# Designs tried in a protein design chat: VHH binders against o26223. Part 12

Target 1, 191 residues: o26223
Amino acid sequence: MKLLWTSQHIKVTVHIDGKVSKMDVLEAIKTRRSIRKYQDREVPEELIDKILDAAMCGPSAVDERPWHFIVVRNREMLEKIPEVHPYGAMVKDAPVAIIVCCDSSLEKIPGFWVQDCSIASQNILLAAHSLGLGAVWTGVYPLEDRVEGIRRLFSIPEHVIPFSVIPLGYPAENPGTRDLFDPDRIHLEKW

## First folded at step 1 (VHH)

Design n22 (framework vhh_7nfr_2)
Fold by ESMFold2-Fast, scan of step 1:
Structure n22 (fold): chain B 191 residues (1-191), chain A 119 residues (1-119)
Amino acid sequence: as target 1 above (191 residues)
Amino acid sequence: QVQLQESGGGLVQPGGSLRLSCAASGFTFSRYGMSWVRQAPGEGREWVSSISYSGGSTYYADSVKGRFTIARDNVKNTLYLLMDSLKSDDTAVYYCARYKGSYYRLDYWGQGTQVTVSS
């Protein structure tokens, strides 16, 4: 039951189809895994909107926020991605994919757009995981053949650079959690 | 600028059917989700159904699930509610409303259309 913003007197009973998990930030970071197998289920547009809102909340160099996003749900287009991306075979089986792009005309500091788009990509992965979805980051930039292949497929303008392709869906696999803490990589005060 | 106009309400017998329409103007309809909300005489507003901007996701209140169908036509900028097996408890003013992202955050409402199910 939710109270709607437009009126304090609205009493609403709401039904949501699908599972939404509550997860603290550390849990989300530690339990997120790359998911490459998806259920044959549509992802609601509302969840994609929440994921993209989270993507745009990342820090960027001098607040340049150069990111643009393409949301791909068209089956024919998803099936063409593996033709230009060797490690993108799983994209054809996903219900949706997000292409993270940089508008180079928005860049204020040379080269920092790569970090900006990396942050946006990671936020997509974490947000998807927190909402009960699975996703994987497939790299596009800096491989010129992949950049040009994706550009041609999606009619991306010359001043815009495709950075990553992230398929998303309800997970059809459950990989075990990774134990990645390595104290030998931590140096106190000096190397 | 934003206008939502409902139509299709009226008097119907129990077990009957009605089709409500909501004509949208003043915004890019295909970029917004849409909801139906109803208000029975002397009661608060009850959310009935929602549809995402693409039409790919639909949501229904338990009280109408299996009897009502929400649909949209993004070419005609029109939202629909197909109501089957109507009950006296469905008597209410039905409002069309717009949302973006979260279907419980409504920003613009129509004037409503009256549905009366006479038993």
Scores: ipSAE 0.000, ipTM 0.157, lowest interface PAE 16.0, mean pLDDT 84

Design n23 (framework vhh_7nfr_2)
Fold by ESMFold2-Fast, scan of step 1:
Structure n23 (fold): chain B 191 residues (1-191), chain A 119 residues (1-119)
Amino acid sequence: as target 1 above (191 residues)
Amino acid sequence: QVQLQESGGGLVQPGGSLRLSCAASGFTFSRYGMSWVRQAPGEGREWVSSISYSGGSTYYADSVKGRFTIARDNVKNTLYLLMDSLKSDDTAVYYCAKPRYSSGYFDLWGQGTQVTVSS
């Protein structure tokens, strides 16, 4: 294994096909962490496209797929998010954010849009991690002031509900691993 | 046994009407929202309509809104779909379906009933 430094990036050379070894699904799930500090580097649109493709691949109640996404790269707009989201301070320092929304006109089973948009949000986090990016889910719904603040800031129609704001970027922090496995939460055959 | 059984399908001319019924048994029907889902030949499944457990909220796909009415009778454990102003594009097998909490899919499906809109 050779570690190669460029002026901007670390290259890891593997002795199969000359490619960087990719994280498997279980490793991605277990090592994903909330990232709130980002490098001052632009995220290529190709990576955002891959993340949004992954976001739309989640299961959805009755195949309603009510999710819509707003991609925010405008610095001025990113800087205004903390004004309407008290725990979104890190968003202003991110190169890009994705706002996950629900179009209520596409809702089929009452209330399941929350699970649909949660699935889309988690897929964004996992896809970002697998692509070498960091991200964090900042909650909007069901907090009424945040919902209305984000709606007004991005001209979101009344029938559309902003669900989460997910800033993304190349990570500038490396949080440690967590051991979260709890066998007491597993029941065989009955409670 | 836990099951859903549809009825009321058939052949109808464009502009006609049909009433689909779904008889539910083996579970507490009154505690679950219910849905109608259709599948045309060679196409994927398309959600048509949903109704809350109490009947207080109803939802419709844009393609059927204003033409179809979903209803339920919790005493008779029966789900209905009243279809007016039928179009050739409504031709499909119609399924009654019960959701499984947050699984993102239905855990109980009926056998389906064929609706054919043709002259």
Scores: ipSAE 0.000, ipTM 0.075, lowest interface PAE 21.6, mean pLDDT 83

Design n24 (framework vhh_7nfr_2)
Fold by ESMFold2-Fast, scan of step 1:
Structure n24 (fold): chain B 191 residues (1-191), chain A 119 residues (1-119)
Amino acid sequence: as target 1 above (191 residues)
Amino acid sequence: QVQLQESGGGLVQPGGSLRLSCAASGFTFSRYGMSWVRQAPGEGREWVSSISYSGGSTYYADSVKGRFTIARDNVKNTLYLLMDSLKSDDTAVYYCARKGYTYGYMDVWGQGTQVTVSS
């Protein structure tokens, strides 16, 4: 009997803080918000893998791809992050965090690794949002105390620079939508 | 504080089956990927199998594919390894391990349980 039936196409739905949605790319960009409160729920490794795949799909200067990623799930280590990152208190309450790093030995054009790691970080935020998770970018580079603190906590070698710490989880808050479009910031042909 | 305890090892005949268990305590088990790693006499550690936080993804070494099944019970905080069609080459101490602060590396290990496959 099953030989006579075609497979049903099932739409993927995303659960965001009690809401079910399916987002196109523009909706994902416009509705992504920084999330700092997380449910006490695991994030499946499969979703982390999808997020990291998306992170690595971003463009990089001369295709140098200098980023490396540390996935932190260990509760003890997550609880130590706020000790070296004063504004990273929410990290200890997240089920997982991703540390975006630059391997400086892979850099082909000086200085562009910052843009490369920024793109990867943003892709993590967008991918997490599209999968029903919440995340927030916490700044590490260029703050020297945070760079060295994170380096020591995670045994990061000297030629690798920790760039951002991104906690993520199922959101326990919904900050609502924002309208940030400002036409006064658009200049036609000249300043 | 954080602890992993293996059980279920023993002597079994070739072609037999065995079920290993690993009881986890002192951490939120459902938030961590878990692995089984073995060490045969006089050899280095060999990764056997891994399971994701939820149990939705499982991975196996080529030497055990089709014979072993990894599973977990997040309510009971227990990891399992179901071992079928055992061979003498499966003789080893089997360790339960938790993925640690460095991605892909284990930070917590059990004491191990001996599996001996012999007639």
Scores: ipSAE 0.000, ipTM 0.126, lowest interface PAE 16.9, mean pLDDT 83

Design n25 (framework vhh_7nfr_2)
Fold by ESMFold2-Fast, scan of step 1:
Structure n25 (fold): chain B 191 residues (1-191), chain A 119 residues (1-119)
Amino acid sequence: as target 1 above (191 residues)
Amino acid sequence: QVQLQESGGGLVQPGGSLRLSCAASGFTFSRYGMSWVRQAPGEGREWVSSISYSGGSTYYADSVKGRFTIARDNVKNTLYLLMDSLKSDDTAVYYCAKYGSRYTYFDYWGQGTQVTVSS
């Protein structure tokens, strides 16, 4: 929802289809919400390219950048994801999904690839939001059954670990923003 | 109405090469990403390769990476799959597909083209 004009009567409208948005970083972070309902509308390839460029700009441990991405647009493949990922039902209704993977052969420091791929996943969500799209992070790693299911479904080699599945599209829902600031979680000088 | 017509399949010996073609009509070909999907006898469909609308990005299943090359000609509205170092496991009917939304009908529009790799 957005306030469009000011008078004695304030008008608020909901935008589902966005034009190119101007959104500062803090606004993007604070207003991004998980979106699980999508319009029946193709996402242009140039927007996916921008999102993946943003994903690769994240910091990584010792600059290892272990991420690889699978872009899934094939309807039959998207429909099979919920069979191996029980909380991925919305993926079958999305026009596209990105699978974030770690190539373990690129790992320089053991275990930090999880943080690296988390950063890449969050950048995908923020970039999608800034471009007028909706997305949701569905977890794969560290759940062995999901990792193996996604690996088999997309012919992912043993040295590559699927980390997350992120469906995205033009949003068909507009949840409100949240006030999440909690000062009790901030400790000054000591615990 | 989307129409995709595949051709170029045939019988080839292991290690051989084939070039598949897909003639597209009924949509603005240059605005859509395209894919190749295959189906072996008695098995489900398997995604093989995809190419972006401009040809600037290509994607491959690990089983074919380094052996197959996807290409497109936006002037001729034609998609290609260049298949090298063919293996018996590549035996399948190959279908040309347009990227689909949840309401896209008949992504495998056409009869497909049979590829048989056998000695």
Scores: ipSAE 0.000, ipTM 0.112, lowest interface PAE 19.1, mean pLDDT 82

Design n26 (framework vhh_7nfr_2)
Fold by ESMFold2-Fast, scan of step 1:
Structure n26 (fold): chain B 191 residues (1-191), chain A 119 residues (1-119)
Amino acid sequence: as target 1 above (191 residues)
Amino acid sequence: QVQLQESGGGLVQPGGSLRLSCAASGFTFSRYGMSWVRQAPGEGREWVSSISYSGGSTYYADSVKGRFTIARDNVKNTLYLLMDSLKSDDTAVYYCARTKYSYGPLDYWGQGTQVTVSS
C-alpha cells in the first residue's frame, strides 16, 4: 500500500504495511467488545501512536489532561502482570499492553482525574477497535494492592497513579453482537 | 527549543557507501517518529525513509529500497541513514525531520547535509 501527501511544500510517498477497514463512530461504539484472545501478530507502533493520540483527545476537567501512558511490549514484563493483577491473565498472551496513569502533579480539580483517565481508557478501546484491533480494560484503580503491584513492577513514581492496564492485539475471537438499548432507563422531563 | 542537526554528507563515488547522522535535542526523541527527506538540484523534495519512535517499523521509498537502511539510537538521541550502492541520482541535500508518527506530518526540520555522488 502506497500513500502520497505533502506538508509545507514537501512531497512525500510512504508505503504502509497492513490494511484498516473504515468504521463510523456509532458502529465502533456499538460493536466494540472486550477481547481477551489475541493472534500471534505484532501490532505496528504507528497504530499504537494513533491510539494514544485518540486517548489524549478526550475531554478533561478544566483541561488538566493528567494522563501518562506506559507501552509494554517486553514479554517478560507482560508475563509478570498477572502476578499483581489476578484478573489480568490475558495480558501475558497479548503482544502489547498500555498502562494508563495519572500524574497527580497535573491535577487542577481534586478527584476528576478518575473521570479523565476513564475517558482516555475508553478512547483507547474505541480507537483500537476502529483500527481492527481488540482490547480489554482491566481495572487497577481504586484497588490498593493492584495499584501498588503495578507501581512496583513498572517503577512508577509515588505521585503517579496507575489507573488501568489495557492489553491489545489482533483479535483471535469474535464475540457475538449485543443489544444493550433499554428504553426503561430513559426518563422524559422528570424521573 | 527543538533542534535537528545533520552530519556525514560529502562526496562519494558511484557504488560507494555513506552514513548520515542526525543529532536531536530539545524534545523527547524516543517519543517521535523520524524521517529522511532529500532535495536534488532543480527538483522538489522527495521522502526517502521513515522510522517509528522505537525503531520497530521502517519504511522506504521505492527508489532506495534494498540500498538504504534507516536506524536510530534512542539513548544517544541520534537518527541514521546508511546508504549503500550510491548512484548519481542520489545526489541531493538530505534533511532529517520529526513526525508525530512514522508517516505523519513533518513539523521540525534540520538544516540539511549535502550528498554528492560523482566520479
Scores: ipSAE 0.000, ipTM 0.295, lowest interface PAE 12.7, mean pLDDT 85

Design n27 (framework vhh_7nfr_2)
Fold by ESMFold2-Fast, scan of step 1:
Structure n27 (fold): chain B 191 residues (1-191), chain A 119 residues (1-119)
Amino acid sequence: as target 1 above (191 residues)
Amino acid sequence: QVQLQESGGGLVQPGGSLRLSCAASGFTFSRYGMSWVRQAPGEGREWVSSISYSGGSTYYADSVKGRFTIARDNVKNTLYLLMDSLKSDDTAVYYCAKHYRSGSYFQHWGQGTQVTVSS
């Protein structure tokens, strides 16, 4: 008889470098902002592991879960990203970046890997925010030059497609939150 | 300049077979995934089948599984669709499509070849 769900807003208590932050899911979604300025401070490996765990918990088409992740901490490699990604200048200043990739051998239906990797990318942004970190999604796919640039730079095999580059770190800016609710975009019963 | 040229369409009876070909030029064919997409009269485009750059993975719409086979010849730069047990519902213009190098989305389309299944 498990036809009923308990609809609950989950309060998450998060440990960040000895600090504790409490944020419910709606608050995390509403207050997450793109962060492009980072402190000169390492992100612990344990936080990266938590972020990637969250990324892999996203839904995927036909449960194909095609995502793979490259964690980049090497300063020389981070500094080369802007050369192949014109809007990725902030990546060179981040302590770490995650490259979200699709392994095409895991793809069960054509094209849905884009949605799958978008969900994984958003989960990275939300998880980072909930852990007191800042991050920004920089687009790679579907821009062919960026895809091939990132592929060559990180020796990514031909059957694997780089989707996004997400620099992250402790934030050195606070852009505040946005009130984006627009009732004109909500249609009742029909258009 | 990328060019995709379909051929092999025609009139065929229900239960018959056809082999479509797509000749590709202007790019390194062996580095890109390819698909077949069809458009019936008055309808939108319907995805039929896809093949990975190496030929190692193939995918089919439920409506054609077990009846159609997608194949490629990377030496001849040619994509194929082998169509068995054709039905009247298979009547459409068939397009081959080149994927973006980075994914399964369609970057370039051919001009199409007409398949008509009639009694």
Scores: ipSAE 0.000, ipTM 0.121, lowest interface PAE 18.0, mean pLDDT 84

Design n28 (framework vhh_7nfr_2)
Fold by ESMFold2-Fast, scan of step 1:
Structure n28 (fold): chain B 191 residues (1-191), chain A 119 residues (1-119)
Amino acid sequence: as target 1 above (191 residues)
Amino acid sequence: QVQLQESGGGLVQPGGSLRLSCAASGFTFSNYWMSWVRQAPGEGREWVSSINSGGSSTYYADSVKGRFTIARDNVKNTLYLLMDSLKSDDTAVYYCARVHIYETGFDYWGQGTQVTVSS
């Protein structure tokens, strides 16, 4: 028997100068960066499983959960992605990529699947970061050429829409943190 | 206190019709999308239909398209489901639900009304 609250929380421990540090949720959100350079190192299947579990825990419109995921590790297939997705050049150098898709047959409210798949994509980025990996969201939908290119490359059915391609791996770059707080974008009580 | 109160269920012969109503109180009904969700014996909950806050857009599960009509009256704070050409497979408890778009889908549920379609 496992108690749900003792077994399912993700814990990331980083060794720094013989000491350990732990990433909390706010730290993960504030320090996540797009990573486009990866080490030549395999990502264990157990980490991909944890990332996909986290992706499916996001909220969705009317709990429709329209997402499907394709996990791509095959080098030949990864190398073909830049041919149909010009800004996906870094994907060929990643050890693995996740393609986030919407199954339109699961859609309960038309149009909200875009928000649903955006939430799933962001959860993949945050989960990867929390596990010591780097990732980047490369956009597919709503660019028709990219949608059809990815569909054909991965034999995706017509009722399924590829939304994003997210390469991931152990990071080979450290872009540092950003200070993005802008008080001019906060309005109290009225505009 | 938010309340959703279903009525209109019952026993009906195949091919018959029923009109379900849901009386809403305790919130500004006209600000929320509303849905009907059903649960057949031994099965999970299945979404049936949704209507936007103003009533201009309606959505239906493939199994009920052309047979069911969802409607709302924002003056009376009431949600409706008009069910035509009922089939044995439509037998279920029908729940009125308030839509919370970015959480579990629904934040408040009625107690349900039983619809039984049998000969």
Scores: ipSAE 0.005, ipTM 0.272, lowest interface PAE 11.0, mean pLDDT 85

Design n29 (framework vhh_7nfr_2)
Fold by ESMFold2-Fast, scan of step 1:
Structure n29 (fold): chain B 191 residues (1-191), chain A 120 residues (1-120)
Amino acid sequence: as target 1 above (191 residues)
Amino acid sequence: QVQLQESGGGLVQPGGSLRLSCAASGFTFSNYWMSWVRQAPGEGREWVSSINSGGSSTYYADSVKGRFTIARDNVKNTLYLLMDSLKSDDTAVYYCARIEVYHSGYFDYWGQGTQVTVSS
């Protein structure tokens, strides 16, 4: 016999393009999808600010918070990203992209910045989804050619490491549902 | 189980044409971006082309723009690469790859590959 778990939902209500949407945390996590096709429609600065606030709320090793963000709205610059990140070709069609960076001068424990920036990137994806936007995490680090290409393109200093490029916008596709729960990956008490 | 199976490779003369196919099974094909990636002898993998889940947006490496066309049939769960004006530099093993749902630059499943040789 299994006991039923009673859960209370954390509710987030936001104004999205004049509409109010309500999504709890578990719904946001389970329904988020990578979105690679966007409407030809501007994303308000207020939504970007909310997303970046959420990104900076992630835990970091010894509270080092090594993240910096570049917000790219310039069409010419977005169109140049595929030149240095060919698998990120959809970035040129997005109305905006966020580049997640690590300032190595802020690092207190060697190597943990990768985890810190991964958490920040995931928070961007979840926050975007909760606000009615679509986004996708395109990998930069640890691919040396992409790291140097992005650094050069956006004049990023050598002590700063570009980690991910996240295009986002109002979704123009609906990928559908997934079921990823695998009880064989859960071990009780021991392996 | 996710499976990707390429076909259509072979020997072709410079200036010739080939049509590659990739049969997909074990997942909802219409929900995924798909790509073609090639690997020439002694070289690393080179991305060739990508297509979005609905087929409305296509992307190409500069080396193949104007010569190759990527297409998909979501009813038949099949990805295509139409290759025109083939050059000796196009000689490679061509792989069908599924783009991972979380990262556009990460391929989570690959086919076995199909050899394309452009030689006179």
Scores: ipSAE 0.000, ipTM 0.194, lowest interface PAE 13.8, mean pLDDT 83

Design n3 (framework vhh_7nfr_2)
Fold by ESMFold2-Fast, scan of step 1:
Structure n3 (fold): chain B 191 residues (1-191), chain A 120 residues (1-120)
Amino acid sequence: as target 1 above (191 residues)
Amino acid sequence: QVQLQESGGGLVQPGGSLRLSCAASGFTFSSYAMSWVRQAPGEGREWVSSISGSGGSTYYADSVKGRFTIARDNVKNTLYLLMDSLKSDDTAVYYCARDEFYGSDYLDYWGQGTQVTVSS
């Protein structure tokens, strides 16, 4: 790992062996897979910054951008997530997780925050993949037990809704590409 | 090239009604969602209501839900805001805006505004 300072942004740049930074958008979309096994190595803060920048670049209904993010690196806290999220067992083994939240006080149009936070979550997955990381979306909203469990665990205020938990790290598994194109789901002109 | 012109503002008593209009030109009106946004003295902009290009979907801020109705006439290229049960808190300059729903700059063109004053 090589760290460089850039004068343009006054920021540390991380060079990662086996980088996928030249992956085009279509390649990133088609080759992204859910990754649930991670190497025992830290994800540089620089990469998390890039991922969160990408998350905030998503479109949102009437540009409400209601998202907030909690970055969790503390292993004790990561180990507690599976206690309130039964399908989040892999989170305890991840070096970091991002919790995508909606601040309802920023909501301008009722109900569309779910789509806004879904877009932010997908951008996190794509950005992570493009940077050589693996991630998986674990659902929180609309399952009330998970929402309340995550809220209590991370001291999230009542007006903020935890939407998803996304563990990420360097992948320790390599699932193959999926062939998902189904022309029977495409209708021309009418249903 | 794109032009939006509001009208219909004025002074009204609390509990009264008012209808705002916005005449649009310079673009294919039916292809764009449209919004009403207001700005009260000393406050930031507050989104009020939006309507899809077809008129099939309407959305309202919680503060105006049940009192205001947004409508459009795609033949006349005109957007409306029907305001009932007006409150002093509704006092603001109301702007018509062209909306690209789910865009980073969702309100890309604004009218000049029309003043609504609710006072007794």
Scores: ipSAE 0.000, ipTM 0.212, lowest interface PAE 13.8, mean pLDDT 84

Design n30 (framework vhh_7nfr_2)
Fold by ESMFold2-Fast, scan of step 1:
Structure n30 (fold): chain B 191 residues (1-191), chain A 119 residues (1-119)
Amino acid sequence: as target 1 above (191 residues)
Amino acid sequence: QVQLQESGGGLVQPGGSLRLSCAASGFTFSNYWMSWVRQAPGEGREWVSSINSGGSSTYYADSVKGRFTIARDNVKNTLYLLMDSLKSDDTAVYYCAKTIHVEYGMDVWGQGTQVTVSS
């Protein structure tokens, strides 16, 4: 028995065959991988709602929360994404995708919306992982051709900027794990 | 190609102990999280425990915390489940799985090993 400085243990809940399992938040972060192969299974709307709730819980500059989300389940629309996003081929095989957008009318400090939408995108990836799903972040902003292609495809207005397209589904692959810790990138007290 | 073979199950009295083993081949065992999953008669599959690739982090279902210990030997490519203070509700076929996404992204399940707890 020993005392350690700890306040709360945060557990990530994973749904497995109607049961739930738990993992430590740190290990959830370390085990999340980009998943590009999906089972031919529908993702329940309840799980999408939980993922989007988590997406909106991220910090944002001056609490501007500029994010909007488009949920795409229509097969024909998913199949058109690779036409305007050359590295988004896996999206056509996913049962659902979330498009993370910035509504510029909600922006309070110029430029920080990119960080806000990055946080929202990562929260989507972690929340999906916690629910037994796999996902991958495919970049849209700042590539002008992709931004305009996605805008036209989904009728996104001029004041809204598509930031990322995140396909997700029940995973059909396990890419394994890796340790990315590099002590040479850590400098004590100064460079 | 990938093969998982469970062993170590059997009949045991309540309060007894068993050690399950899973021999893995056909993949780089040390790169993958491994899990134990069980299925009781008439029930769905229930996740029991997971261990990270290096063996430093372990996770357990609330029903087995404090009673079961998951471990691995990356030199022998073997996964273990040490089961203590066994209860009748631990009776199930126990499976080794090459994933923490047990229901969804699993590539391979072993044949399973039967654990029966009764008096």
Scores: ipSAE 0.000, ipTM 0.140, lowest interface PAE 16.5, mean pLDDT 82

Design n31 (framework vhh_7nfr_2)
Fold by ESMFold2-Fast, scan of step 1:
Formats: sequence, C-alpha cells, structure tokens
Structure n31 (fold): chain B 191 residues (1-191), chain A 120 residues (1-120)
Amino acid sequence: as target 1 above (191 residues)
Amino acid sequence: QVQLQESGGGLVQPGGSLRLSCAASGFTFSNYWMSWVRQAPGEGREWVSSINSGGSSTYYADSVKGRFTIARDNVKNTLYLLMDSLKSDDTAVYYCARYIVHESGSFDYWGQGTQVTVSS
C-alpha cells in the first residue's frame, strides 16, 4: 500500500491485482463514464467482492441498509436480460452483471430505499471505475414491466424489489470526460 | 387518468375511531407503494403512513405508531387507514397518495382529501 501526497490532500492508492492506481476521489467521480462495450475477459471474483463492499458503505436512511445484490455470471441468464429489459442489450456482452435489490422487510422509513439503492448503485459504478472496470446503470424500478420481468427471471421474492441492473467488465470504449459544472444551479443563502 | 378518491372522514370525539378508504383507478395499483399524508389548518403536509406494493411492509410516523394501521386490498384496488385512539392533534385533511420513487420524498398523484375532525 503506497500513500501519495498532493499539495492539500492525501491521494489513496488503489490496488488492482497487486498494481497501484493513483486516482483520488474527486478524479474518480469526475472521470467515471457509462461503459456499454466490454472486453471478452473475465472479471476476477476479488474485484466483485471489493465493489460490493463499497456498495454497502453508502449512507442509508436510519441505517436501514435494505440493499441485496445478485451477481450474474451465467451467460444464458445474461442473454435473457434484454428480453425483459429492452435497453439492456449491452448486458449480453458483459462478463458479469450486478442486480441491486431492496428487501422491503429491512426498510424502516418509507420510500428512502430508492435513495439507499441509488447510493449503492453509484458506489458500484465508482468502485468499478477505480478498479479499472467499466459499468453502466440500467434502470429497472419504477418501470413496472422491467421490475416484474427481472423478478420472474431471477426468482426474486415478492418482498424484494429489483432496482437496477449494472453490467460491468473491462472497458472496450473510452468516451472521454464531460464538463458538467453548472454554476446556475448553485444558489447562495436563498433561492 | 390516474385517480385516487378518499372517503370515511368525519367528526369524532377524542379517543374515537375512524376508517378511511381510498379507491384507486387508472393504474396497476398492486405495483405501487401507497401512502397517507395529512395537512392540518395552517400547517404543512405531514407524512402519516406507507405500505409497500404487496402489503407485507407498513411504516408509520412516530405520532401515530400504535394507534393507526395502514392496509390495502389489491383485488379491490383500495387503500385503508384504520385510526384508533384519535387525538385533537390528528385533526387534518387526509390525502391518499401514490409514491414517486425517483423524486425524493415526493408523490405524483394525490386524492382530493377527506376531512378528519377530532373535537369534543
């Protein structure tokens, strides 16, 4: 583990198969892009474990942490996702996908599970990016047909709601970084 | 096309009970979380209770826990609020609302409301 110092901040090094990556948090957030094209390479289980650990570290309303995750590596199952998710065509070419779910029995405050699962989904995207992978968030909830289709395909119980499907893999595209800062959306002290 | 219509409100004495109903139409009721929200005169809206799509999980504001019960009938497309041990502070217009998950703390459709008045 190697610590890199910046002028006013500490850069945390990230280990990728024993290799060190020098990406700080702001850089990871600003350079992460949706990736829909993947190399024909397996993603090691250890990287998936790190991504899921990061997913579970998000803040959660009254610490309810209602998220559950399904890791899908089976090629036949990945190929069926586009049948129930019309815009999930890229999933068929991904080596792995994570389905983010809410277990409603764990929910303590109504409706905040959406925010909780959104935070978990974003952490998956950021963690994947920091580990040299690409991923994309494909929406499931609140689209009725997609929720029911994914539930049926993966035998998800009635009290669990599939929220997002996130295919991931080694990126086969580089869309570049966007400049998204908009000062017109910042109000000082009043609207 | 989405419609929510409340009924069952009225005047009751402190300690009394009421049962509110909300008839839903124009959408697949069994696929949505449903909520009750109230608004007292001169006050903002206060969330009261929510129930998940299947009816297996229910949630309550601390002010009503142990006194109110939310329930649903997905065959009849109806939401219920069973109110026991009513207090003067429960006086409000009660709204049935469909939950919008992609807009924090928000509801996309509201009924017209039903008045509950707790007074001696």
Scores: ipSAE 0.000, ipTM 0.125, lowest interface PAE 14.9, mean pLDDT 83

